# Miniprotein binders against q53ft3, part 181

Target 1, 195 residues: q53ft3
Amino acid sequence: MFGCLVAGRLVQTAAQQVAEDKFVFDLPDYESINHVVVFMLGTIPFPEGMGGSVYFSYPDSNGMPVWQLLGFVTNGKPSAIFKISGLKSGEGSQHPFGAMNIVRTPSVAQIGISVELLDSMAQQTPVGNAAVSSVDSFTQFTQKMLDNFYNFASSFAVSQAQMTPSPSEMFIPANVVLKWYENFQRRLAQNPLFW
Key: E = the ipSAE of ESMFold2; O = the ipSAE of OpenDDE; V2 = 0.75 times the mean of E and O plus 0.25 times the DockQ between their complexes.

## First folded at step 20 (miniprotein)

Design W11 (at its last look DockQ between E and O 0.43; V2 from the best seeds 0.00; counts 0 for: pae E 2.4 > 1.5)
Fold by OpenDDE base, look of step 20:
Structure W11 (fold): chain B 195 residues (1-195), chain A 83 residues (1-83)
Amino acid sequence: as target 1 above (195 residues)
Amino acid sequence: SPIQEEFEKLMERAEWHFEWAEYYYEMGDKEYALLYFEFAARVFRKAAQLAKKNNDPESYKEAIEYAEEAQKYAEEIQKELEK
């Protein structure tokens, strides 16, 4: 139902379902993470009148989890970017995840998504510093993510002469990826939130 | 009074949503702007109902006016998203 993306890391599409309405992603080495993208996979929409509250949890100096509400995702807003780098010194808030018996290493944080009524979500207040603070910060994050993707895709590039026939596989020309990259950069420069 | 305190908390929350809606709109995130205006409208309406139950017509009027404003912005953004 949900995915989680950190720049420079593999996309996580397999959340741990800890309850019928609660999903958790582990974020190793969370101290190096500035931003997290949470998104719906598009396979299962929220029921009518429902959405997701997105929480961040990190261990405090005593190893106890500190939970903070980052924001929301809905059918109308199926993806969101959150800044988590500034939250590491924040105070905990009320959260629906209770005491999870997950063995946490000190370097692992969590993203929690709680499926809730929109009316209930409206009664909550996200931490202010979790929002993308500036267009520039978002642009920088997106650029890094884009560069990472481009580099990843390009690493698989082979010449026609190097190709091994595989009738069951589809191939995408490298120039298509490059064109996409250039177009994306152009659109990003015009409107960082064009998607 | 406890009712007045609850009313003020609701108004504060709704105002928070409203301000963030404006922020997201300015940032170009219309979907989040829409969401937060809708949240603002919902909470303002809740505040209005509380005021009504408390026989406070002035607070009721204030909350309703803000709810209508938030709803108006939400509707405008919705129209923009449909283009």
Scores: ipSAE 0.517, ipTM 0.830, lowest interface PAE 0.9, mean pLDDT 85
Fold by ESMFold2, look of step 20:
Structure W11 (fold): chain B 195 residues (1-195), chain A 83 residues (1-83)
Amino acid sequence: as target 1 above (195 residues)
Amino acid sequence: SPIQEEFEKLMERAEWHFEWAEYYYEMGDKEYALLYFEFAARVFRKAAQLAKKNNDPESYKEAIEYAEEAQKYAEEIQKELEK
């Protein structure tokens, strides 16, 4: 039903089902992980009126799990990226895994998904520092695309002394491209939706 | 009173969802914006039911107006996603 992906690791598609409505993925060496992607495989949708509450769990100083609500996945939002780098010393949140607390090896955390009614999910408040916006990803892609364009155009730059005669061609000073690039970056940072 | 405290907690939770919905919408995550507006509407309606049970028509009106606003945004975003 669910998948879990960490950059640089093999995708996990075989969650441990610990109850009819609860699924868990193990995250070994969790201290090195900054982000996790949780997604629906697409084979089995949530029943009507239901969705998934997504939790992160890590062992405390006594080896006992501390659970934090990261956010949600639903049929209408079937995949999400969560930031966990700031959560590894945070406080626990209310969670449905209480009686299922399992002492685990240090350095192994868990992602838990609890299938719940949407009405019940609405009563929960995720930790705010787990949020990663799709606009941040779009902004990063756009900035990398602009870097690529600038580097490509700059690879053809020549000084006036190096120019070959080409009287029928138009030329643009290289600094115009740089100024456009700097201005575009500033506008994108101010309003990611300006385009 | 205990009922007034419960009402205020529900309104705060719904406002939390509403604010995150606005954030996600501004950031271009329309799927989460829709989800959080729908959650806000659900919690505002729960607050309205509590105000009605407590015979508090002004709190009822406030909560239901917010619920309807959240629902309207959700419906508009749903139409955008269906395009």
Scores: ipSAE 0.447, ipTM 0.824, lowest interface PAE 2.4, mean pLDDT 78
ESMFold2 (binder alone), look of step 20: mean pLDDT 90; pTM 0.885

Design W12 (at its last look DockQ between E and O 0.69; V2 from the best seeds 0.00; counts 0 for: pae E 2.0 > 1.5)
Fold by OpenDDE base, look of step 20:
Parts: sequence; structure tokens; C-alpha cells
Structure W12 (fold): chain B 195 residues (1-195), chain A 83 residues (1-83)
Amino acid sequence: as target 1 above (195 residues)
Amino acid sequence: SPIQEEFEKLMERAEWHFEWAERYYEHGDKEYALLYFEFAARVFRKAAELAKKNNDPESYKEAIEYAEEAQKYAEEIQKELEK
């Protein structure tokens, strides 16, 4: 139902379902994470009148989880970007996840999604700095993502002379990737929400 | 009174949603602007109903006016998103 993305890391599409209405992603080495993207996979929509409250949990100095409400995802807004880097010193808020007996290493944070009524979500107040103005943060995130992808793809680049015959494999010319990258950057600059 | 305190808390929460809706709209995040205007409208309506139960017509009127304003903005943004 949900996915979680951290720049420079593999996308997570398998949330741990801890309850019928609650999903959790683990974020190892959370101290290096500035932004997280939470999104719906598009396979299962929220029921009518429902959405998701997105929480962040990190261990405090005593190893106890500190939960904070980041924001919301809905059928109308199936993805959101949250800034978590500035939350590390925040106070905990009321949250629906209770005491989860998850063996936490000190470096692992969690993203929790609670499926709730929109009316209930309206009664909640996210932490102020978590919701990044979508345009600037999205542009920055997308640029980093693009750079990461380009760097990753280019690391596999070989000259034709260096190629080993592999009839079972398909090859994409590096110039195609570059062209895609340039076109994507152009479109992003024109309209960050072009998709 | 406990009822008045609850009313004020609802109004404060609704106002918070409203202000953030405006901020998101200014930053081009229309989907979140829409969401938070809808939240504002819902909470203002809840405040209005509480005022009505408390026989406070002035508070009721205030809350309803804000609810209508929030709803209007939500509808306008919804129309923009559909273009």
C-alpha cells in the first residue's frame, strides 16, 4: 500500500504491517537522512473519508522512541516529502503506535503511517518544520535523485571495445541516459510537477 | 467554561490549518493547501456546532463565516487542480 524513499537508497515498498491500520518502515542510519518521501503504491487506495497520518520516530538519548507527526498522505495527495534532519531535537507528540517492541539499534529510525479518518486527521497538528514547501524541497530532492541515478548508471558505462559479448543482455547507450537526464532537468526546471 | 475552552481550542486549530493552507498555496503546493483548507473548514464547522449547542450565536456566526471562507478556498483550489 505504501512506499518509502530516501535519496541515495533503495525504495522500500514492503512496509511492516504492525496493525490492520498501521504500517512501519525502518530507516537505518537516520542521522544522515535529510528528507524522506512517503507515497502510495497505487495498488490500494484509502477508503472513502480516510487518509494516512505520517509519523517519524527516532531514539532519544535514553534509547526511547520519540514520535512526531510529519504530515499526511491522502488519495488526493498520494505522495509527500518530509524534512526529518531538523527534528532530531524535538519533543515527542501523541501518536498511535504505542510501545512497539521493535529491537531498535540506536541508528535506526522509523516512518509510521496510520490509516485514519480525515476528520480525525484534521484534529492533529504536524510539527512545523517537517512539511517542506514542496516545490523547493522537491526540486532539490529530485535533483539529488537524478544525480544519484546518473552517477549510478554511469558507473556501469563501458566502451564498445570493453564490452564482453552477452547475447542474453540488453544494453542501453550512455548517451540515451544523458539525454534523458538533460530532458528531465529541463522539464523539472519548467514545471516541478510536470508528471 | 469547559465548553468555551474547547471552542477556543477548535478555533485555534482551525486557524492553524488555515494559515498553513495559505503558506502551502503561496509555495505552490496546491494539494496540501487544499487538504489544509478542508481541514480548517471541518474544524471550524465543529466549533460552530459546539457554539450552537452552547447557545452562543456570536461564536457560531464567527465559526461559520470562517468555515465558509475555508471551504471557498478549498473549492477554488480544487478547480485549479482539475485544469
Scores: ipSAE 0.314, ipTM 0.740, lowest interface PAE 1.4, mean pLDDT 83
Fold by ESMFold2, look of step 20:
Structure W12 (fold): chain B 195 residues (1-195), chain A 83 residues (1-83)
Amino acid sequence: as target 1 above (195 residues)
Amino acid sequence: SPIQEEFEKLMERAEWHFEWAERYYEHGDKEYALLYFEFAARVFRKAAELAKKNNDPESYKEAIEYAEEAQKYAEEIQKELEK
């Protein structure tokens, strides 16, 4: 089984299985998505000699699907981040999903994973090099999580005059959060894997 | 000829994988570097098989040498990942 993660959204772990070897995730509001993470859940590895080809599908101007190969996942590379922001106006190529009975709203994009022989996967070239390096992926994901945490914590900031007494709760000064944020960003820029 | 054109397309595809494998390696993605070196080796060997069927020993030797080079890099990276 596979998972699909978009930054700022809940992870999807329940793919629609449209064939024995084909899995699909729906991506509503796809125009707001720049990157998608596809990963193996770890409970069922690919059979020996096989891997997963990962495709992105979006509706064209007439609402018809356009499918593009993003890249691959394998037992040796079980997760990858794919950039999709530049692909939403591209042309499709040969793909294995055309014969499937896949239900889709015209405005919804899809991620398709096709389990294939490694020999067959090697004959394909992903469009636009949508895959992102592990270091870049780690840095990007970590930066977004850091920004999210800071904005969330800051949204609860109050002055001392605005505080409601809550003696059973612990509090921290807002500048401690800012100092942590600034230090973490500096450390991340120096070494994205420092933590 | 159609066979020579097919051979050249296979070599181009394998070289594409090889160059991206090098790029992934230089940028620290050893898992994708390994994957793309292995893919390059597979496609170079397919090109070598085509050259052999076409009775072209020069192209066969070229393709098999590239396949062995790609495989060597893949094996070295595999050992790095196992450390």
Scores: ipSAE 0.492, ipTM 0.835, lowest interface PAE 2.0, mean pLDDT 78
ESMFold2 (binder alone), look of step 20: mean pLDDT 89; pTM 0.884

Design W13 (at its last look DockQ between E and O 0.57; V2 from the best seeds 0.66)
Fold by ESMFold2, look of step 21:
Structure W13 (fold): chain B 195 residues (1-195), chain A 83 residues (1-83)
Amino acid sequence: as target 1 above (195 residues)
Amino acid sequence: SPIQEEFEKLMERAEWHFEWAERYYEWGDKEYALLYFEFAARVFRKAAELAKKNNDPESYKEAIEYAEEAQKYAEEIQKELEK
């Protein structure tokens, strides 16, 4: 139902389901993480009137989990980027995971997603401005990503003479998308600050 | 009183959502702006129900007016997203 992406790491698409309505991703080496992307895979939408509350958990100085509400994902907002670098020293808040008895390693943080009624989600307030939505930085990232994709895909263009004679359009080999994705992931690993 | 304190907490929560909806709209994130205006409207209506239960028509009218304002912004943004 959900995916979780950290710059320079393999995308996680297999959340640990700890209850019918609760999903968790582990984040090893969490102190090196500045941002996390949480998104819906698109295969299973939220039921009508429901959405997802997204939490971040890290161990405190005693090794006990501290949970903080980052924000929300819904059918109308299926993907969001959350900045977590400023949260690792924050104080916890109420959260739905406390009774789950989740076993964790002290150096591993977690992203928790709780499927809830929109009415219940509306009664919660996230800690600070965790969701990254600055127009300037997102616009710059998007423009550079689009430029990079176009230039990369164009380098593999083939003429119609190299394809079946039926269509009059240029075609791009299917593997171009995969090559672009892999190249983009390497760039994220080398520079966690987006362009 | 405890009921008046709860009313004020609900109004503050709704205002928090409303202000963030405005910021997300200014930043160009219409999807989050819509979500947070809808959340603000829901919480303002909850505050209105509490004011009604407390027989406080002035607070009821205030909360409902804010809820309707938030809902109007949400409806306008919804139309923009459908364009």
Scores: ipSAE 0.634, ipTM 0.875, lowest interface PAE 1.3, mean pLDDT 78
Fold by OpenDDE base, look of step 20:
Structure W13 (fold): chain B 195 residues (1-195), chain A 83 residues (1-83)
Amino acid sequence: as target 1 above (195 residues)
Amino acid sequence: SPIQEEFEKLMERAEWHFEWAERYYEWGDKEYALLYFEFAARVFRKAAELAKKNNDPESYKEAIEYAEEAQKYAEEIQKELEK
């Protein structure tokens, strides 16, 4: 039903279902994470009048989980970006995730999604520091993605003299990748939502 | 009074939703703006109902006016999203 994305990591599409209405993703090495994307997979919508409350949990200095409400996802807002890097010193809030006996390694945080009535969601207030401008976040995410792709592709760059004959393979000139990168950056700068 | 305190808490929560709705709208996140205006409207209506039960017509009027405003913005954003 849900997916979780951290930049530079594999997409998580298999949440641990801890209850009929509760889903959890593990985030290893959470201290290196700035932003998290939570999204619906599109396979199963929320029932009418329902949505998801998105929580972040990290271990405090004593190893106890501190839960904070990040925000919401709904059928009308099926994906959201949250900033979690500034939450490490935040106060815990009430959460629907009980004392989960999850053997937490100190470096693992969690994203929890609770399926709730919209009326119940309206009674909650997310932490303000988790909110991010979608435009700014998208621009930053896209830039990191582009940089990652460019660096990845460039790592395979060889001169023509260094090429080994492989008639079954197609080769793309590095200049094509660079031009694509530059054009994409230009378009992104002009309109982050150009697609 | 406990009822007045509850009313004020509801108004504060609704106002929080309203302010964030405006912020998300400014950021270009119309979907979240819509959601939070809807939340604001719902909570303002709850506040209004509480005021009504408490026989406080002034508080009722205030809460209803804010609920209507939030609902209006939600409807406008919904129309924008449908274009």
Scores: ipSAE 0.746, ipTM 0.917, lowest interface PAE 0.6, mean pLDDT 87
ESMFold2, look of step 20: ipSAE 0.597; ipTM 0.867
ESMFold2 (binder alone), look of step 20: mean pLDDT 90; pTM 0.886
ESMFold2 (binder alone), look of step 21: mean pLDDT 90; pTM 0.888
OpenDDE base, look of step 21: ipSAE 0.742; ipTM 0.916

Design W14 (at its last look DockQ between E and O 0.24; V2 from the best seeds 0.00; counts 0 for: pae E 1.7 > 1.5)
Fold by OpenDDE base, look of step 20:
Order: sequence, then C-alpha cells, then structure tokens
Structure W14 (fold): chain B 195 residues (1-195), chain A 83 residues (1-83)
Amino acid sequence: as target 1 above (195 residues)
Amino acid sequence: SPIQEEFEKLMERAEWHFEWAERYYEIGDKEYALLYFEFAARVFRKAAELAKKNNDPESYKEAIEYAEEAQKYAEEIQKELEK
C-alpha cells in the first residue's frame, strides 16, 4: 500500500504491517538522512473519508523511541516529502504505535503510517520543521534524487557493440534518459512542484 | 471554563491548519494547501458547534466566518487542480 524513499537508497515498497491500519518502514543510518518521501503505491487507495498520518520515530539518548507526527498522505495527496534532519533533538508527541517490540539498533529510525479518518487527522498538528518549507529545499532534494537516478541508470549503459542479444528484454537508449533528465531539470527550474 | 478552553484549542488548531495551508499554497503545493484548508474548515466548524452548545453567539460567529473562509479557499484550489 505504501512506499518509502530516501535519496541515495533503494525504494522500500514492503512495509511491515504491525496492525490492520498501521505500517512501518525501517530507516537504517537515519542520522545521515535529511529527507524522506512517503507515497502510496497506487494499488490500494484509502477508503472514502480516510487517509494516512505519517510519523517518524528515532531513539533518544536512552534508546527509547521518540515519535513525531510529520504530516499526512491522502488519495488527493498520495506522496509527500518530509524533512527529518531537524527532528533528531525534538520532543515526542502522542502516537498510535504504542510500545513496539522491534529490536532496534541505535542507528535505525522508523517511518510509521497510521490509516485514520480524515476527521481524526484534522485533530492533529504535525511538527512544523518537518514540512518542506521552502522551494529551495525542495529543489535541492529533487535535484539530488534526480542526480542519483541518472547516475544509477547511466551506470548500466553499454554500447551497442557490448550488448548481448536478449530478445525477451526491452532496452532504452541512454540518450532518451539524458533527454528526460534535461527536460526534468528544465521543468524543475520553472516550477519545482510541476507534478 | 473547560468549554471555553476547548473552544480556544480548536480555534488554535484550525488556525494552524489555515496558516500552513497558505504556506503550502505559496510554495506551490496545492494538494497540501487544499488538504489543510479542508482541515481548517472542519475544525472551525467543530469550534462553532461547541460555541453554539455553550450559548456563545459571538464565538459561534467568529468560528463560522473562518470556516467559510477556509472552505472558500479549499473550493478555489480544488477548481485550480481540476484544470
């Protein structure tokens, strides 16, 4: 139902379902993470009148989890970017995840998604510093993601002479990826939220 | 009074949603702006109903006016998203 993306890391599409209405992603080495993207996979929408509250949990100095509400995802807003780097010294808030008996290493944080009524979500206030508050911050994040993707894709580039025939596989010319990259950068420069 | 305190908390929460809706709209995140204006409207309406139950017509009027404003912005953004 949900995915989680950190720049420079593989996308996570397999959340741990800890309850019927609760999903958790593990974030190893969370101290190096500035932003996280939470998104719906598009396979299962929220029921009518429902959405998801997105929480971040990190261990405090005593190893106890500190939960903070980052924001929301809904059918109308199926993806969101959150800044988590500034939350590492924040205070905990009320959360629906209770005492999770997950063996945590000190370097592992969690993203929790709770499926809730929109009316219930409206009764909550996210931490302010979790929001992407500036166009510049968003642009920087997007640029890093874009660069990471381009570098990843280009690492698989081979010349036609180096290609091994594989009739069952489809190939995309590297120049197509480059054109996409350039167009994306142009659109991003014009409107960082063009999608 | 406990009722007045609850009313003020609702108003504060609704205002928080409203302000963040404006911020998200400013940065171009219309979907989040829409969501938060809708949240603001919902919570303002709850505040209004509480004021009504408490026989406080001034608080009721204030909350309703803000609810209507939030709803108006939500509707405008919804129209923009449909284009």
Scores: ipSAE 0.618, ipTM 0.871, lowest interface PAE 0.7, mean pLDDT 85
Fold by ESMFold2, look of step 20:
Structure W14 (fold): chain B 195 residues (1-195), chain A 83 residues (1-83)
Amino acid sequence: as target 1 above (195 residues)
Amino acid sequence: SPIQEEFEKLMERAEWHFEWAERYYEIGDKEYALLYFEFAARVFRKAAELAKKNNDPESYKEAIEYAEEAQKYAEEIQKELEK
C-alpha cells in the first residue's frame, strides 16, 4: 500500500503491517537521514473518508521510542516529503502506536503510517519543523529523488534478447523511463515548482 | 470555563491548518493546500457546533464564517487541480 524513500537508499515497498490499519518502515542509521518521502504505491487507495497519519519514531537515550506526527498522506495527496533532521531530539506527542505489539531495536528509527478517518486526522497538528516548504530544499530533494528513481528503474533494464516470455506481465520500454527522466529534469530546471 | 477553553483550542487548531494551507498554496503545493483548507473547515465547524450547544451565537457566527471561507478556498483549489 505504501512506500518509503530516503535519498541515496533503496526504496522500501514492503512495510511491516503491525495492525489492520498500521504500517511501519524501519530506518537504520537514522542519524544520517535528513528527509524521508512517504508515498502510496497506487495499488490500494484509502477507503472513502480515510487517509494516513505519518509518524516518525526514534529511540531516546534509554532506547524507548519517541513518536512525532510528521503530517499526512491521502488519496488527494499521495506523496509527501518530510524533514526529520530536526526531530531526533524532539519531544513525543499523542500517537496511535503505543498500544501495539511492535518489534524493533533501540538503535533503529521508524516511520509509522496509521490509516484513520479524515475527521480524526483533522484534529491532529503535525510538528512544524517537519514541513518542507523552502524552494531550495524542495529543488534539491526533487533532483535527488529524480536521480534515485532513474537509477532504480534502470537497474531492471533488460534487452529483448534477455527477456523471458511472460504474458501475464505488463512492461514499459526503457526509452519511456529515459524520456520521462530527461523531460522532468529539463522542466525542473525551468520551474522548480512545476509539479 | 471548560467549554470556552475547548472552543478556543478548536479555533487555534483550525487556524493552524488554515495558515499552513496558505503557505502550501503560495509555494505551489496545491494538493496540501487543499487538504489543509479542508481540515481547517472541519475543525471550524466542530467549534461552531460547540458554540451552538453552548448557546453562544456570536462564537457560532465567527466559527461558521471561517469554516465557509476555508471551504471556499478548498473548492477553488479543487477546480484548479481538475483543470
Scores: ipSAE 0.681, ipTM 0.890, lowest interface PAE 1.1, mean pLDDT 80
ESMFold2 (binder alone), look of step 20: mean pLDDT 89; pTM 0.884
ESMFold2, look of step 21: ipSAE 0.532; ipTM 0.833
ESMFold2 (binder alone), look of step 21: mean pLDDT 89; pTM 0.883
OpenDDE base, look of step 21: ipSAE 0.598; ipTM 0.863

Design W15 (at its last look DockQ between E and O 0.39; V2 from the best seeds 0.53)
Fold by ESMFold2, look of step 20:
Structure W15 (fold): chain B 195 residues (1-195), chain A 83 residues (1-83)
Amino acid sequence: as target 1 above (195 residues)
Amino acid sequence: SPIQEEFEKLMERAEWHFEWAERYYEVGDKEYALLYFEFAARVFRKAAELAKKNNDPESYKEAIEYAEEAQKYAEEIQKELEK
C-alpha cells in the first residue's frame, strides 16, 4: 500500500490497482507539478526480495501515454522525492504497464508503481534528469541558499554608519533578512530548482 | 561480437548504479546508496556469469572484483544504518 503527495494537494492513499502487482495514482493538472513524493504507508511491506519501480506517465499531443522510469522504493528506502517537471517533454522508455492505463485527457498524468523482483529492478536505469535533480538539486539548493544569505548580509556590515565602538562586531540591518526572504521567495516561485 | 557487446552493456549499467550509489552516499542518503551498491553488485555478477559462459577469465575476474567492491560498500553502509 502506497501514498502519493504533491505540494498544495491532499495526499492520495487509495491507489488504483490495475493488476495484482501494479498500482496507479492520477495526477490532474500535471503541468503545474514539479515534484512528487511516493512512499509506502507502512502497513504492508514488500515481500522479501521485492520492491517497487516508480514510473511517470503523461499524455502526448495525441493523448497517448508516455512512460518514464523515475526510480525505486523498497522496504529499505520507503519514501522518495522525484522531479517530474523536466520529463513532460521527454522520450518514453520501456515500461511494464502496457496500454491498459491510457490517459486521454490532456491535463491528467499518472504515477505507476510496479512491484517487481529486486533482480529485475537492478536491470533498469531511471531517467537521469529525475534522479540527479531530486538529490543533487536539494544539496546544491541548500548550499546556494546559505551562501546567498551570507554574502547578502555581509555586504551591509561595512556600509553601516552606526557601527559599535567594538571594531570586531558588525550589525546587520533588520531589513536585510526581509530582503533575503523576498529575493529567495521570488526566485523559488520562478524556478523551484534555481541555482 | 554480440556477446562482448552485451558484456560491455552490463558493465556500463552496473557502473551507472555504482556511480549513483556514491553520489547518494555523499549527500547523506544512505538508504539509496545501499540500494544502488546492491544493484551494482547484482549487475556486475550478471556480467561475470556472461564472461564465464564466454570462456573469458580476464573479463570474469574484472567483473567479480567490481561486484565484490560494490558489495563491500553495501555491507559497510548497512552497518552504519544499524548503528
Scores: ipSAE 0.618, ipTM 0.873, lowest interface PAE 1.4, mean pLDDT 77
Fold by OpenDDE base, look of step 20:
Structure W15 (fold): chain B 195 residues (1-195), chain A 83 residues (1-83)
Amino acid sequence: as target 1 above (195 residues)
Amino acid sequence: SPIQEEFEKLMERAEWHFEWAERYYEVGDKEYALLYFEFAARVFRKAAELAKKNNDPESYKEAIEYAEEAQKYAEEIQKELEK
């Protein structure tokens, strides 16, 4: 139902379902993370009148989890970017995840998604510093993500002379990827929220 | 009074949603702007109903006016998103 993305890391599409209405992603080495993307996979929409409250949990100095409400995802807003780097010294808030018996290392944080009524979500106040506050910050994040993708894809590039016949596989010319990248950058420069 | 305190908390929450809706709109995130204006409208309406039950017509009027404003902005953004 949900995915989680950190720039420079593999996308997570398998959340741990800790309850019927609650999902959790683990974020190793969370101290190096500035932004997190939470998104719906598109396979299962929220029921009518429902959405998701997105929480961040990190261990405090005593190893106890500190939960903070980052924001929301809905059918109308199926993806969101959150800044978590500035939250590491924040105060905890009320959260629906209770005491989870998850073996945590000090370097592992969590993203929690709680499926809730929109009316209930309206009664909550996210931490302000979790929001992407500027177009520039969003652009920078997106650019880093794009660069990572391009670098990843290009690492698999081979010349035609280096190709081994594999009839069962489809191949995409590297120039197609480059063209896509350039077009995406252009669109991003024109409107950082073009999608 | 406890009722007045609850009313003020609702108004504060609704105002928070409203302000963030404006911020999101300013940075071009229309979907979040829409969501937060809708949240603002919902909470303002809740505040209005509380004021009504408490026989406070001034507070009721204030909350309703803000609810209508939030709803108007939400509707405008919805139209923009449909283009």
Scores: ipSAE 0.532, ipTM 0.832, lowest interface PAE 0.9, mean pLDDT 84
ESMFold2 (binder alone), look of step 20: mean pLDDT 89; pTM 0.883

Design W16 (at its last look DockQ between E and O 0.01; V2 from the best seeds 0.00; counts 0 for: pae O 10.4 > 1.5, placed apart)
Fold by ESMFold2, look of step 20:
Structure W16 (fold): chain B 195 residues (1-195), chain A 83 residues (1-83)
Amino acid sequence: as target 1 above (195 residues)
Amino acid sequence: SPIQEEFEKLMERAEWHFEWAERYYEMGDKEYALLYFEFAARVFRKAASLAKKNNDPESYKEAIEYAEEAQKYAEEIQKELEK
């Protein structure tokens, strides 16, 4: 029913179903993750009058889970990008997952999706620093793409003195652009926000 | 009073949704703007129902007017998405 995308990782489409109406994805190494995309697979819509509340969970200093509401997915908004790198410690509260015995590896965060009535979802307020605009996402994607290209190409830079007599100029081997394109296209196909 | 505190909490929650709906609309995320205006309207109507049961017609009128405003924005955005 759900998918979860993180930059630089394979998409997860096989959520752990921990109840009839609750689904969980593991996020190993969550400290390295800036954004997560949660989406409907498109095969089964929510029943009329229902949607999904999306939570992020990580262990606190005592190993107890801390859950924070990131936002929602619905038939009218079937995919959403959430920022998790800016979440404040201690802003969570216990909600539909807190008392459940969910299998968790130590130091692994989780994305939880709870299928609920829209009326119940309206009674919740997401953490404000999880919000990401479509304009912000496009700008960050474009800037990251350009930075990725520059850094990749620069890692192969040689002076002209190292390759041919022209000591005041730098150049980049011709196949660097092709390598960049192939690598970027492969990673982009796996995740549009892969970095 | 406890009833006034509950009313104020509902109004604050609805206002939070309303303000984020406006921000999402400004950012160009019309689908979230629609969702959050609809959520604001739902919570404002819940506040209005509480005020009505408490025989508070001034609070009822305030909450229902905000609910109608939120619903009006949601309907406008729905029309934009259907084009």
Scores: ipSAE 0.628, ipTM 0.877, lowest interface PAE 1.2, mean pLDDT 77
Fold by OpenDDE base, look of step 20:
Structure W16 (fold): chain B 195 residues (1-195), chain A 83 residues (1-83)
Amino acid sequence: as target 1 above (195 residues)
Amino acid sequence: SPIQEEFEKLMERAEWHFEWAERYYEMGDKEYALLYFEFAARVFRKAASLAKKNNDPESYKEAIEYAEEAQKYAEEIQKELEK
């Protein structure tokens, strides 16, 4: 349902479902991350009247998780970019993820997505400056991330004739990656503010 | 030539992956470092193959040398991860 993208890193498309309505991505070495893109994969939309509240969690000096609301994704806004580099000094906010003893290594942060009613989301206030408002910055960042991912994935592309049998490995057709890339590029080009 | 342009693009791409591999290694993220070195090696080999087809031995040699270097680092990191 959701994807998470960090510049220079592999895209994450397999969120850990920690509850029926809650999904989590792990972000190792979060201190090096400036921006995170959260996006819908397009496979499953939000139910009518629902969207996703996006939270960021990092360990404080005591190793306790500090959760902050970054913003939202919806069917109408299926992707968003968030600046997380400046949030290290931020105060924790109320969050729906409870005292989940997520075994956190000190260097691992988390992106949490909570599926919530749109009306409820409208009452929430994201942390200041988390949402990137600059179209140019978003476009530039997204383009770099997309190119990185596409280049990485395409470098591993082999023809079926060149494949070595590996029963334990799953393979994704290259056309799937290409289609995703093209669709994202198209959306970005058509409406840089689609996020 | 279109072939030369493609070669340069491959070399640039491979170099970018190589640099990121180094960065990840410095950050202690050995798994990502490994992946990016492997990726760099693969792309350099693709560049080498293209140079060979274009009868450019100098470009071929350059690309192969970088591929070997990237592969060496990948192998070293793999050994570290297995300890």
Scores: ipSAE 0.005, ipTM 0.218, lowest interface PAE 10.4, mean pLDDT 79
ESMFold2 (binder alone), look of step 20: mean pLDDT 90; pTM 0.887

